VH-VL binders against q9umr5. Designs and how they scored, part 83

Target 1, 268 residues: q9umr5
Amino acid sequence: SYKPVIVVHGLFDSSYSFRHLLEYINETHPGTVVTVLDLFDGRESLRPLWEQVQGFREAVVPIMAKAPQGVHLICYSQGGLVCRALLSVMDDHNVDSFISLSSPQMGQYGDTDYLKWLFPTSMRSNLYRICYSPWGQEFSICNYWHDPHHDDLYLNASSFLALINGERDHPNATVWRKNFLRVGHLVLIGGPDDGVITPWQSSFFGFYDANETVLEMEEQLVYLRDSFGLKTLLARGAIVRCPMAGISHTAWHSNRTLYETCIEPWLS

## First folded at step 21 (VH-VL)

Design pp10
Fold by ESMFold2, fold request of step 23:
Structure pp10 (fold): chain C 268 residues (1-268), chain A 122 residues (1-122), chain B 112 residues (1-112)
Amino acid sequence: as target 1 above (268 residues)
Amino acid sequence: QVQLVQSGAEVKKPGSSVKVSCKASGGTFSDYAISWVRQAPGQGLEYLGYIIPIFGAARYNQKFKGRVTITADKSTSTAYMELSSLRSEDTAVYYCARGSYDSTGYEPFDYWGQGTMVTVSS
Amino acid sequence: DVVMTQSPLSLPVTLGQPASISCRSSQSLVYSDGNTYLYWFQQRPGQSPRRLIYKVSNRDSGVPDRFSGSGSGTDFTLKISRVEAEDVGVYYCMQGTKWPFTFGQGTKLEIK
């Protein structure tokens, strides 16, 4: 008898992408109910992240209600930000393991693979101009865009990431922190060969300073101030860091060694 | 100098669809919001939606109940607005507009197309 | 949706006299970044709209200095210090703070 598993996909993604992950879970945890949420597929994954959070919240409520002993979340790429917001806004969630699979938890400052196909030159130094406006904030990419050279604009204009990180004051900060801290384990997965998440250490709550030097999680103000509970979770022994080299962004959910090492142990 | 040139006037029957084009020249295209606004005869302005072509994604005013589709073709620097299930109340001039960047950041509606009259008549 | 209410809707003015157009929003237009996304547009007869003022008080390039914008909170004003014949048209305010972005109903400026 294993806790149900809920899977949340990333940008330009769909439930189909997780066939191999489903096979691995079936082999190691037979009888586990796994639900891959079929919401915000393809271009719909660019809708504002708060709209996505609301839609995924509605989908997870009945699953959690049927599983009073708890559920697990496996959340990939952008989906990891959706899931972290769910943990904050749901006062009734019963998530044991939150498994963050190469997610830009501290933001993104790099051309994604799809941006590189669309532009012959890098646009990352200029995206802040539209992203940090009401017009840009209506798109998911801008909701977690984090330009380290315009941190003041990020802090004041972000409608999503600066709020769920507790980097900007808001009336729900205390309640969101309390809700997030009800998670049993936070499992952080990522690696240097990802190729999309920039810096890849964003998957471990690391990020650039103004010189594009990566500061690790324990050097981040959000950790030091414990703004949404990272310091408390780490002190509790509830944060698992599972880096793995040699895995590209599209391969995290289809690598058996990664599954066995980083995911399987947390699917009680 | 940035110019926006729209496709010509259309006469349509109720229940059909219309697709209006907006071709940009004299500047970059993909990292701006390309907006669509309409104006019924003798009436005010109404915001339909916009696209940011670098994301390949659009936002829509929900008052149109999913009847509006906004797309862009980066290779031709052309945005499109398609309105389906046309009604007589959709008779209007349809405008495209592009913003600009200045020292204060992004500002909308700096350049306007000439407008496209769409008439919905039985 | 944020409702934008203009007053007056019809504004006959004698040439050379001042004109003033009011715009009121149903909620604050101050965004989290401290900016107020309030815009003014002019539409001359038979023409596309033209942006006059951005972010409350900033005059666009090529807009005569007889045009000025002001306001705070939910109340905003466009002023023309001395109306000229070329100023005939309809004036719109617009908010860009909360999607969907919305226009006022318009103020028709006419020469008496």
Scores: ipSAE 0.837, ipTM 0.920, lowest interface PAE 0.8, mean pLDDT 91
Fold by OpenDDE, fold request of step 23:
Structure pp10 (fold): chain C 268 residues (1-268), chain A 122 residues (1-122), chain B 112 residues (1-112)
Amino acid sequence: as target 1 above (268 residues)
Amino acid sequence: QVQLVQSGAEVKKPGSSVKVSCKASGGTFSDYAISWVRQAPGQGLEYLGYIIPIFGAARYNQKFKGRVTITADKSTSTAYMELSSLRSEDTAVYYCARGSYDSTGYEPFDYWGQGTMVTVSS
Amino acid sequence: DVVMTQSPLSLPVTLGQPASISCRSSQSLVYSDGNTYLYWFQQRPGQSPRRLIYKVSNRDSGVPDRFSGSGSGTDFTLKISRVEAEDVGVYYCMQGTKWPFTFGQGTKLEIK
């Protein structure tokens, strides 16, 4: 039998968005128990990410307990960060494949059309002001806002991303790294035509330097320092990168070709 | 100069709802937190919650058990605080406040509204 | 929730004399960025509150230099070097480090 699949949605999203994915999984892997977690939907997805992590943890623990052989995680957009954090705080998770589906794994710094209503272009450069404060950090968007021009503020004020990345020292860094390394495979999915994740390479742990030049995963300090286990995972062949062009952000979970190419291989 | 102008006094029956408005002028609106604080007669200040209009989302003090709803209209630079299931103990002056930014970072409560008296009486 | 405890709750002061208000938090107010988000507010009779101090010791514009804030961790103090008649009112400390943000009980300053 196939391992259960747990799906975590993204920002302003809900379980309904994954109806096509469920169909694909059912068709290609009949009998797979797929659970799309319907937590923190819509506007509730703006709640602090640690709060979300706790909520999702409560939901996945029973599922994992019933699946001693392991489970697969498909985590979309913001959900990918939630899942990574989840795997970092859980010392007993049994996740085989962690599929990060177009997630801003290295943070977000952009105001794309998807977020244009939320982030006018003029505000992108100024969002650090509110985000890197206690008031801002109570919202998920700020929890992974990564302003390359204010790295010091990011490192010090980010209450989520900087921590799970191990970019800021904290007492749980070693344990979280150990926990995260329990994952069988980290499948990173994203692409240049996403239109939301900015830069799109963030889905592959790439990100801007101070000049807004995109550096690859292997050039990132988190990798070089192996702060949360990326270098280790790569070394043991546990990281899969699946870039795909022509996919908009809202289509990652609904594109058949993408599913067959990037998701399906890791569900068995 | 930033100014916050709140709606007028309200008299409500128990069980009803009240919605207080706070209109901001003289500055940007979306990228600052609008906080709501109340003060019962002769009592101290109590933090109800706040909204960051650019996010369209608010944080609420759980003490109010979901009775508070804070919204914002960016087009009119107006924040709203709605309190439902009103009780006599909800009688208070309700204040809105906005933050500012300086070299030390973002700081809330730099500007205050004039307050709105809400009286809950049977 | 973080409990903010002020002392004294009533503070009668002679004009021209100094005043001191203490604020204690139930836990450290140091945020991840190293800042301490402790605020002091003044509320004169019949008026809206007014922020005096932000982040422990930063005085707001228009606030006389006779007001000063100090402290660290869990213990904070607002001092008035020379009390004036216009200083009559209630003073509140507030923490903005951990949600929900909370106020002290208030200290009523009055002239003897």
Scores: ipSAE 0.935, ipTM 0.971, lowest interface PAE 0.5, mean pLDDT 95
Fold by OpenDDE, last read:
Structure pp10 (fold): chain C 268 residues (1-268), chain A 122 residues (1-122), chain B 112 residues (1-112)
Amino acid sequence: as target 1 above (268 residues)
Amino acid sequence: QVQLVQSGAEVKKPGSSVKVSCKASGGTFSDYAISWVRQAPGQGLEYLGYIIPIFGAARYNQKFKGRVTITADKSTSTAYMELSSLRSEDTAVYYCARGSYDSTGYEPFDYWGQGTMVTVSS
Amino acid sequence: DVVMTQSPLSLPVTLGQPASISCRSSQSLVYSDGNTYLYWFQQRPGQSPRRLIYKVSNRDSGVPDRFSGSGSGTDFTLKISRVEAEDVGVYYCMQGTKWPFTFGQGTKLEIK
């Protein structure tokens, strides 16, 4: 039988968004038990990410326990960060494939059309002020806001991304790395036409430098230092990169071609 | 130059709801946290919650067990605090406050509204 | 929740004399960024609160230099070097390090 699939949604999202994905999985892998976690939906997805991690952990633990052969995670957008953190804090997870579906794995710094109402262009440069404060860090968006022009503030004030990345020293860094490395495969999905994830390379652990030049994963300090295991995963062939053009952010979970090319191969 | 003007005094019965408004002027609205604090007669200050309008979301003190709802209308630069299932102990002056930015970063509570007295009595 | 404890709760002071208010937190107020988000507020009779000090020791604009804040970790102090009549009111400390953010009980400063 196929391993169970657990789906984690993104910001302002809900289980309804994954109806097509469920259909695709059912067609190509009949009998697969797919669970779309209905937690922190809609505006509740703005709650602190650590709170979300705890909630999702409580939901996935029973599922994992019933699946001794392992499970697959499909984590969309913000959900990809939640899942990465989940795998970092769980010393007994049995995740075979972690599919990061258009997730800002290295953070967000953009005001795309989709987020313009949240982050007007005129405000992007100033968002660090509120986000890198205790008041801002109580919201998920700020938990992975990564201002390349204020990296010092990010490193010191980010209560989530900087920690799971191992960019700031903390007592659990070694253990989290060990836990995360339990994953069988890390499947990174994203693309240049996403329109939300900024830069889109963040889905592949790429990100801006101080000049807003996008550097790839292998150029990132987190990789070079192997702070949470990216270098190790890559070395053992556990990282899969699946970029695809022509996919908007809200279509990653509903595009059949994307599913067949980037998701389906890792559900068997 | 920044001013916060709150709605007028309210008299409510137990079990009802009250919605207090806080209109900001003299600056931007969306990128500041609007905090709500109350003060019962002769008592200290109590933090109810706050909203960051650009996020369209608020944080709440769980002490109020979901009775507080904070919203913001960016188009009118107005924040709202609604308290439901009112009790006599909810009688208090309710304040809104806004932060500011300086070289050290964001600092809340730089500007205060004049307060809104809410009286809950049968 | 972080408990903020002020002392004294009542502070009668003679005009021209110094005053000192203590604020203790139940846990460290040092945030991940190394800052300590401890605030002092003044509330004069019949008025809205006013922020005096932010981040332990930074005085707000318009606040007289006779006011000063100090401390670290869990122990903080607000000092008034020479109390004036306009200083009558209630003073509150507040922590903004851990949600929910919390106030002290308040210290009522009165003139003897």
Scores: ipSAE 0.936, ipTM 0.972, lowest interface PAE 0.5, mean pLDDT 95

Design pp10
Fold by ESMFold2, last read:
Structure pp10 (fold): chain C 268 residues (1-268), chain A 122 residues (1-122), chain B 112 residues (1-112)
Amino acid sequence: as target 1 above (268 residues)
Amino acid sequence: QVQLVQSGAEVKKPGSSVKVSCKASGGTFSDYAISWVRQAPGQGLEYLGYIIPIFGAARYNQKFKGRVTITADKSTSTAYMELSSLRSEDTAVYYCARGSYDSTGYEPFDYWGQGTMVTVSS
Amino acid sequence: DVVMTQSPLSLPVTLGQPASISCRSSQSLVYSDGNTYLYWFQQRPGQSPRRLIYKVSNRDSGVPDRFSGSGSGTDFTLKISRVEAEDVGVYYCMQGTKWPFTFGQGTKLEIK
C-alpha cells in the first residue's frame, strides 16, 4: 500500500485547486489516502506564517500518527514554506518525500501579475519599508519578502524566512536542522515560465545577489554554511531537482506531464 | 498634507452593527497600516486592529472575538471598521489612524481621524 | 499579550514644575532589528490623540523640546521639564513590538 499524501495550498488558494492532482494520484497509486488541508483559505492565507504552521501542524499530527511507515507532503507555492517550517518544528514528523511545488524557498522579490493584482502600483522597491517592521511581519507576504537591496533589514526583521533558513541565530537552530534532516527526499519543482515566483530559481533555493544576478543553491550562504541542512541533504543524494519550462504558476498542480515526471516517482 | 476624515456619529440598538468609514486624502494610502482605536467615555485607548490595504488583509485584537471586521477600498482611499453584535459597553469614540515613513522605517499613528461617536442604547 | 502599566494614573502638577510619567512593559520591547517600538501619545481635552514620541526618545516635529522620552527594555519614562497650561490632558504609552500592540491605561495630567 502507498504512503498517505498531505497537500498544502498556497496564497489566495483553496483545496478545490488540487482536484486534477488528486485524479492523477488516484489513477497511478490507487488506494492512496490523500488529504488536501482546507485551512487558511483565500485571504486567511495572508495570516502570519507561524500561525499557519501552528494550524497545519494540528491537522497533520493525526495523519502522521496513523501512518507509522511515513507520509508524503506536496506543498504548493507559499505552502512550501509552511511545510518546510513543519519539518523543522516537528521532532516527531515521519515525512518521506517533501515535494515543493513552485515554492519561494529563498523568498520573493517581484511585482508579478499575481502580486500586481494585489498591488495596483509597482511597489517591490518600497515594500521593505513596511515589511521589515512589526506591522508588516503580521502578514505572510512580508514573512518571506526578501529584498536583495536591503539584506541587513531582511536578516534582522524577518520573523519567519530568515529563521527557518538559519540566516539569523536563534535558540532552536540546532533542533530545527536535526528535524529537517529526517526527511527522506526533498523534491524541488519549478520553472522559468512560472510568472509569479521571482526569481523563479527561489523554488530551487536560488536567489538574487545585490546586483539582481541569480546565484544558484550551491552559491548561497545558507548552503555553504549548511545552516539548516541543504549541503548535508545534497551530499546524501536526497535532493531532487525537477525543473520544467512552459508551466505558469497556476498550472503546476494540473499538468499531467509534470506530475508523471516530477511527482509520481516519489509517491512510494 | 495627509487628512483622515471619518463618517458621522451614529446611534444604534443593542444587537445591531455599525460601520465607520475613514477617508484618506493628501497622500498615498495603500502601503500604510490603517489602525482602529476606540475610547469609551472617561476611559483609555483600546486597539481594535489594523489593515494594510495593499494586502487586503487585517489583524484583529482577540478580545473582540470576531465582532470586528476591517476592510479597505483602495480606489477611494477609504478604510472601514464594522462592529457587530453591539452592546452598551461598545459606546465609544472610534478613531482611525495612519502611519508614516521616515529614515528609520515605518512609524505608526502619525495621523488621526477626528473620531466617530457610536452610542449603543436600549 | 504585552501588558503596559503606567504610573501614576493621575498627576496633578504645579505650573512651571517638572512632570514624569512611567511606563513598564511585561516583557522586553526590543525587536529583532534592534529597535524598541515604544510610543507616547498626548490627548488634550476634546481632541484626538497626538503622537509625541516614537521609538522611545524621538520627538515628533512640532513637539516642544520640554518633552523627552527615555528608557530601555521594560522601563520607560516621559518627562516634561516645565509644565505649561497647554499640557493638560491624558498621556498614553504604547508598544508596537509584539502583536497585539497595546496601550497603557493613561495618565491624566492636571494643573493643581
Scores: ipSAE 0.837, ipTM 0.921, lowest interface PAE 0.8, mean pLDDT 92
Fold by OpenDDE, look of step 22:
Structure pp10 (fold): chain C 268 residues (1-268), chain A 122 residues (1-122), chain B 112 residues (1-112)
Amino acid sequence: as target 1 above (268 residues)
Amino acid sequence: QVQLVQSGAEVKKPGSSVKVSCKASGGTFSDYAISWVRQAPGQGLEYLGYIIPIFGAARYNQKFKGRVTITADKSTSTAYMELSSLRSEDTAVYYCARGSYDSTGYEPFDYWGQGTMVTVSS
Amino acid sequence: DVVMTQSPLSLPVTLGQPASISCRSSQSLVYSDGNTYLYWFQQRPGQSPRRLIYKVSNRDSGVPDRFSGSGSGTDFTLKISRVEAEDVGVYYCMQGTKWPFTFGQGTKLEIK
């Protein structure tokens, strides 16, 4: 039988968004038990990410317990960060494939049409002011806001991304790394036509330097220092990168070609 | 230059709801946290919650067990605080406050509204 | 929740004399960025609160230099070097480090 699949949604999202994905999985892997977690939907997805991690942990623990052979995680957009953190804090998870579906794994510094309704262009450059404060860090968006022009503030004030990345020293860094490395495969999915994740390479742990030049994963300090296990995972062939063009952010979970190419191979 | 103007005093029955408004003027609105604090007669200050309008989301003091709803209208630069299932102990002056930015970052409670008296009585 | 404890709760002072208010937190108020988000507010009779001090020791614009804030970790102090009649009111400390943000009980300053 196929391993159970757990799906975690993204910002302002819900389980309904994954109806096509469910169909694809049922068609190609009949009998697969798929659970789309209906937690922190809609506006509730703006709650602090650590709070979300705790909630999702409570939901996945029973599922994992019933699946001794392991489970697969499909985590979309913001959900990908939640899942990475989840795998970092769980010392007994049994995740075979962690599929990060267009997630801002290295953070967000977006200037896209999708986010413009939230962040006018003039405010995007100044979002660091509120985000890197106790008041701002109570919202998920600020938890992975990564301003390349204010790296000091990011490193010191980010209460989520900087910690799960091991970019700031903390007592749990070693243990979190150990836990995360329990994953069988890390499948990174994203693409240049996403239109939301900014830069889109963030889905592959690429990100801006101080000049807003995009550097790849292997150039990032988190990789070079192996702060949470990326270098180790890559070395053992556990990282899969699946870029795809022509897919908008809201279509990653509904595109059949994407599913067949980037998701399906890792559900067996 | 920044000014917060709140709505007028309210008298409510137990079990009803009250919605207080806070209109900001003299600056931008969306990228500041609007905090709500109340003060019962002769008592101290109590933090209800705050909203960051640009996010369209608020944080609430769990002490109120979901009775508080904070919203913001960016088009009118107005924040709202609604308190439901009113009790006599909810009788208080309700304040809105806004932060500011300096060279070191965000600082809350730089500007205060004049307060809104809400009286809950049978 | 972080408990903020002020002392004294009542502070009668003679005009021209100094005053000191203590605020203690149940846990450290040092945030990840190294800042300590401890605030002092003044509320004169019949008025809205007014921020006097932010981040332990920074005076707001328009606040007389006779007001000073100090402290670290869990122990903080607001001092008034020479109390004036206009200083009558209630003073509150507040922590903004950990949600929910919390106030002290308040200290009522009166003239003897």
Scores: ipSAE 0.929, ipTM 0.969, lowest interface PAE 0.5, mean pLDDT 95
Fold by ESMFold2, fold request of step 23:
Structure pp10 (fold): chain C 268 residues (1-268), chain A 122 residues (1-122), chain B 112 residues (1-112)
Amino acid sequence: as target 1 above (268 residues)
Amino acid sequence: QVQLVQSGAEVKKPGSSVKVSCKASGGTFSDYAISWVRQAPGQGLEYLGYIIPIFGAARYNQKFKGRVTITADKSTSTAYMELSSLRSEDTAVYYCARGSYDSTGYEPFDYWGQGTMVTVSS
Amino acid sequence: DVVMTQSPLSLPVTLGQPASISCRSSQSLVYSDGNTYLYWFQQRPGQSPRRLIYKVSNRDSGVPDRFSGSGSGTDFTLKISRVEAEDVGVYYCMQGTKWPFTFGQGTKLEIK
C-alpha cells in the first residue's frame, strides 16, 4: 500500500549509487515499487538542466499515471533542482513527498573538493564571466551557479535557477507556483560536512548575501515574496528540515541513520 | 599573444576516423569555450560544437548525430576534435577557435587556428 | 535551429564606395540579459576567419572605423563606409543566442 518512489540522481552519478537506499526502503517498506531513473548519467549530467527536466518528465509521466494515489520523489544533489523544476512545469503531477537530498536549491558558489576534479585551480570568483553567457548556460553547473558578488548578472543571465526560484519575472511564474504548491511535503536534507554544496545551507534555501554571510530561508527575498510558494508551504506545515552532520556529499543515500531519521517517516 | 596551432592535413578513407588537435599558447586555456567549425570547399562555415575545458564537457551540433567527439587536455593546453564514420562530404577545412573576456563579458571566436584540411577519398 | 540569412550573397563594389551586407535571423537574438549575440566575421582568401564585430555593433581591436554594425531583434547590417582593396573576402554573420549557434551563408565582397 506504499506509494511508489522515484529516485533522481545528481552530477556525475548513476543509478547504482542508490543500491543501499533501495535496500533500506525494501527493509522498512516492503513491497514498495522503487524506480531509479537512469538518465543523464556521468558526464551527461552536465547537459543543460532544462534538457534534463524534459527527459525526466518523459520518464516520470507513465509512472505517475500508474499510481493515481500519488508518488514520492527522492532527488539527490543536482537532481533536486531537476525535481523542483518538474513540480513547477507539471500541472498534473501527483507527488506527495519531495525529498531533497543535499541539493543546491539556492545555487552554488564554491570550488569544493568534489568540484576540484572539475576545477583543479580555484576559479569561483571568475566563473561568473563564462557562466553568465549563452556559452556557459549550456552546462548544468552554470544553470545554478550563483555568484553573490554579481547578483545582477545572475538575475538576468540565469536560464534556469533564477526562473524556478521566481527571481526573474516570466509569463509562467503564477502557473509554476500553483503547480509546485500541489506537493504534499517538501523534505529538505543536508548538513555542514557535505563538502560540495556551497554554502551547505543552499540545501535548505539559505544562501550568501554580498558579504558571504549566510541568510537562512526565512531571510531570503524568494521566501518573503513567496515567489514560488515557500512561505505558503511553511505556513501549512509542509516543509520538513532535517539537517545531519557527519555526512559527506556522496554518502547521503548510503547512511542508515540518515535514512531512518530523515527519509523513512515520509514514505507513506 | 594567444596562438592556436592545429595538426597537419589528413587524407582519410571513407568509414575511418580523424582526430584534429588544437594547441593553445600565449594565454590561459581551460576557462574559455574552444569551438570547432568546418568549411567544405566553396562553402560556408558550419559549427560542430565546443568544449569548456574546465568543465570537461562539450556541446555538439545534433546535425552530426554522435559522430563528433570534442575533448581537451588541460595539462598540454590542447583541444581535440574527432570525427568518425567519415564520408566524402566531410572533406573540409576544420578550424578551432577560442573566445576572450572583455568589459562586456565573454565573447566567442576571438582567436582562430590556421585550419586543418581533411580529405576523405578512396 | 535559428536560420541566419545573408543578402546579398555576392557584392561587387567600386573602391572607395560604401557597401552594406544584410543578415536576418529566423527569430529574435535578444537574450534574457538584454544582449543581442550577433557577430560578424571576415575571411580573406586562403585565411582563417577573423572576428570584426561582436554583440551587433562593437568593433574588435584593430578593425578600422569604416566598419560598423547595426540592427536589432532579427535584422542586422554590416556597413563599410569606404571599401578598400584589403576588404576583399567573404563576410559571415553568426548568432550566439540559442544553441546550436549558426552562421549565415556568407557574402563575397569583390572589387569591380
Scores: ipSAE 0.849, ipTM 0.926, lowest interface PAE 0.7, mean pLDDT 92

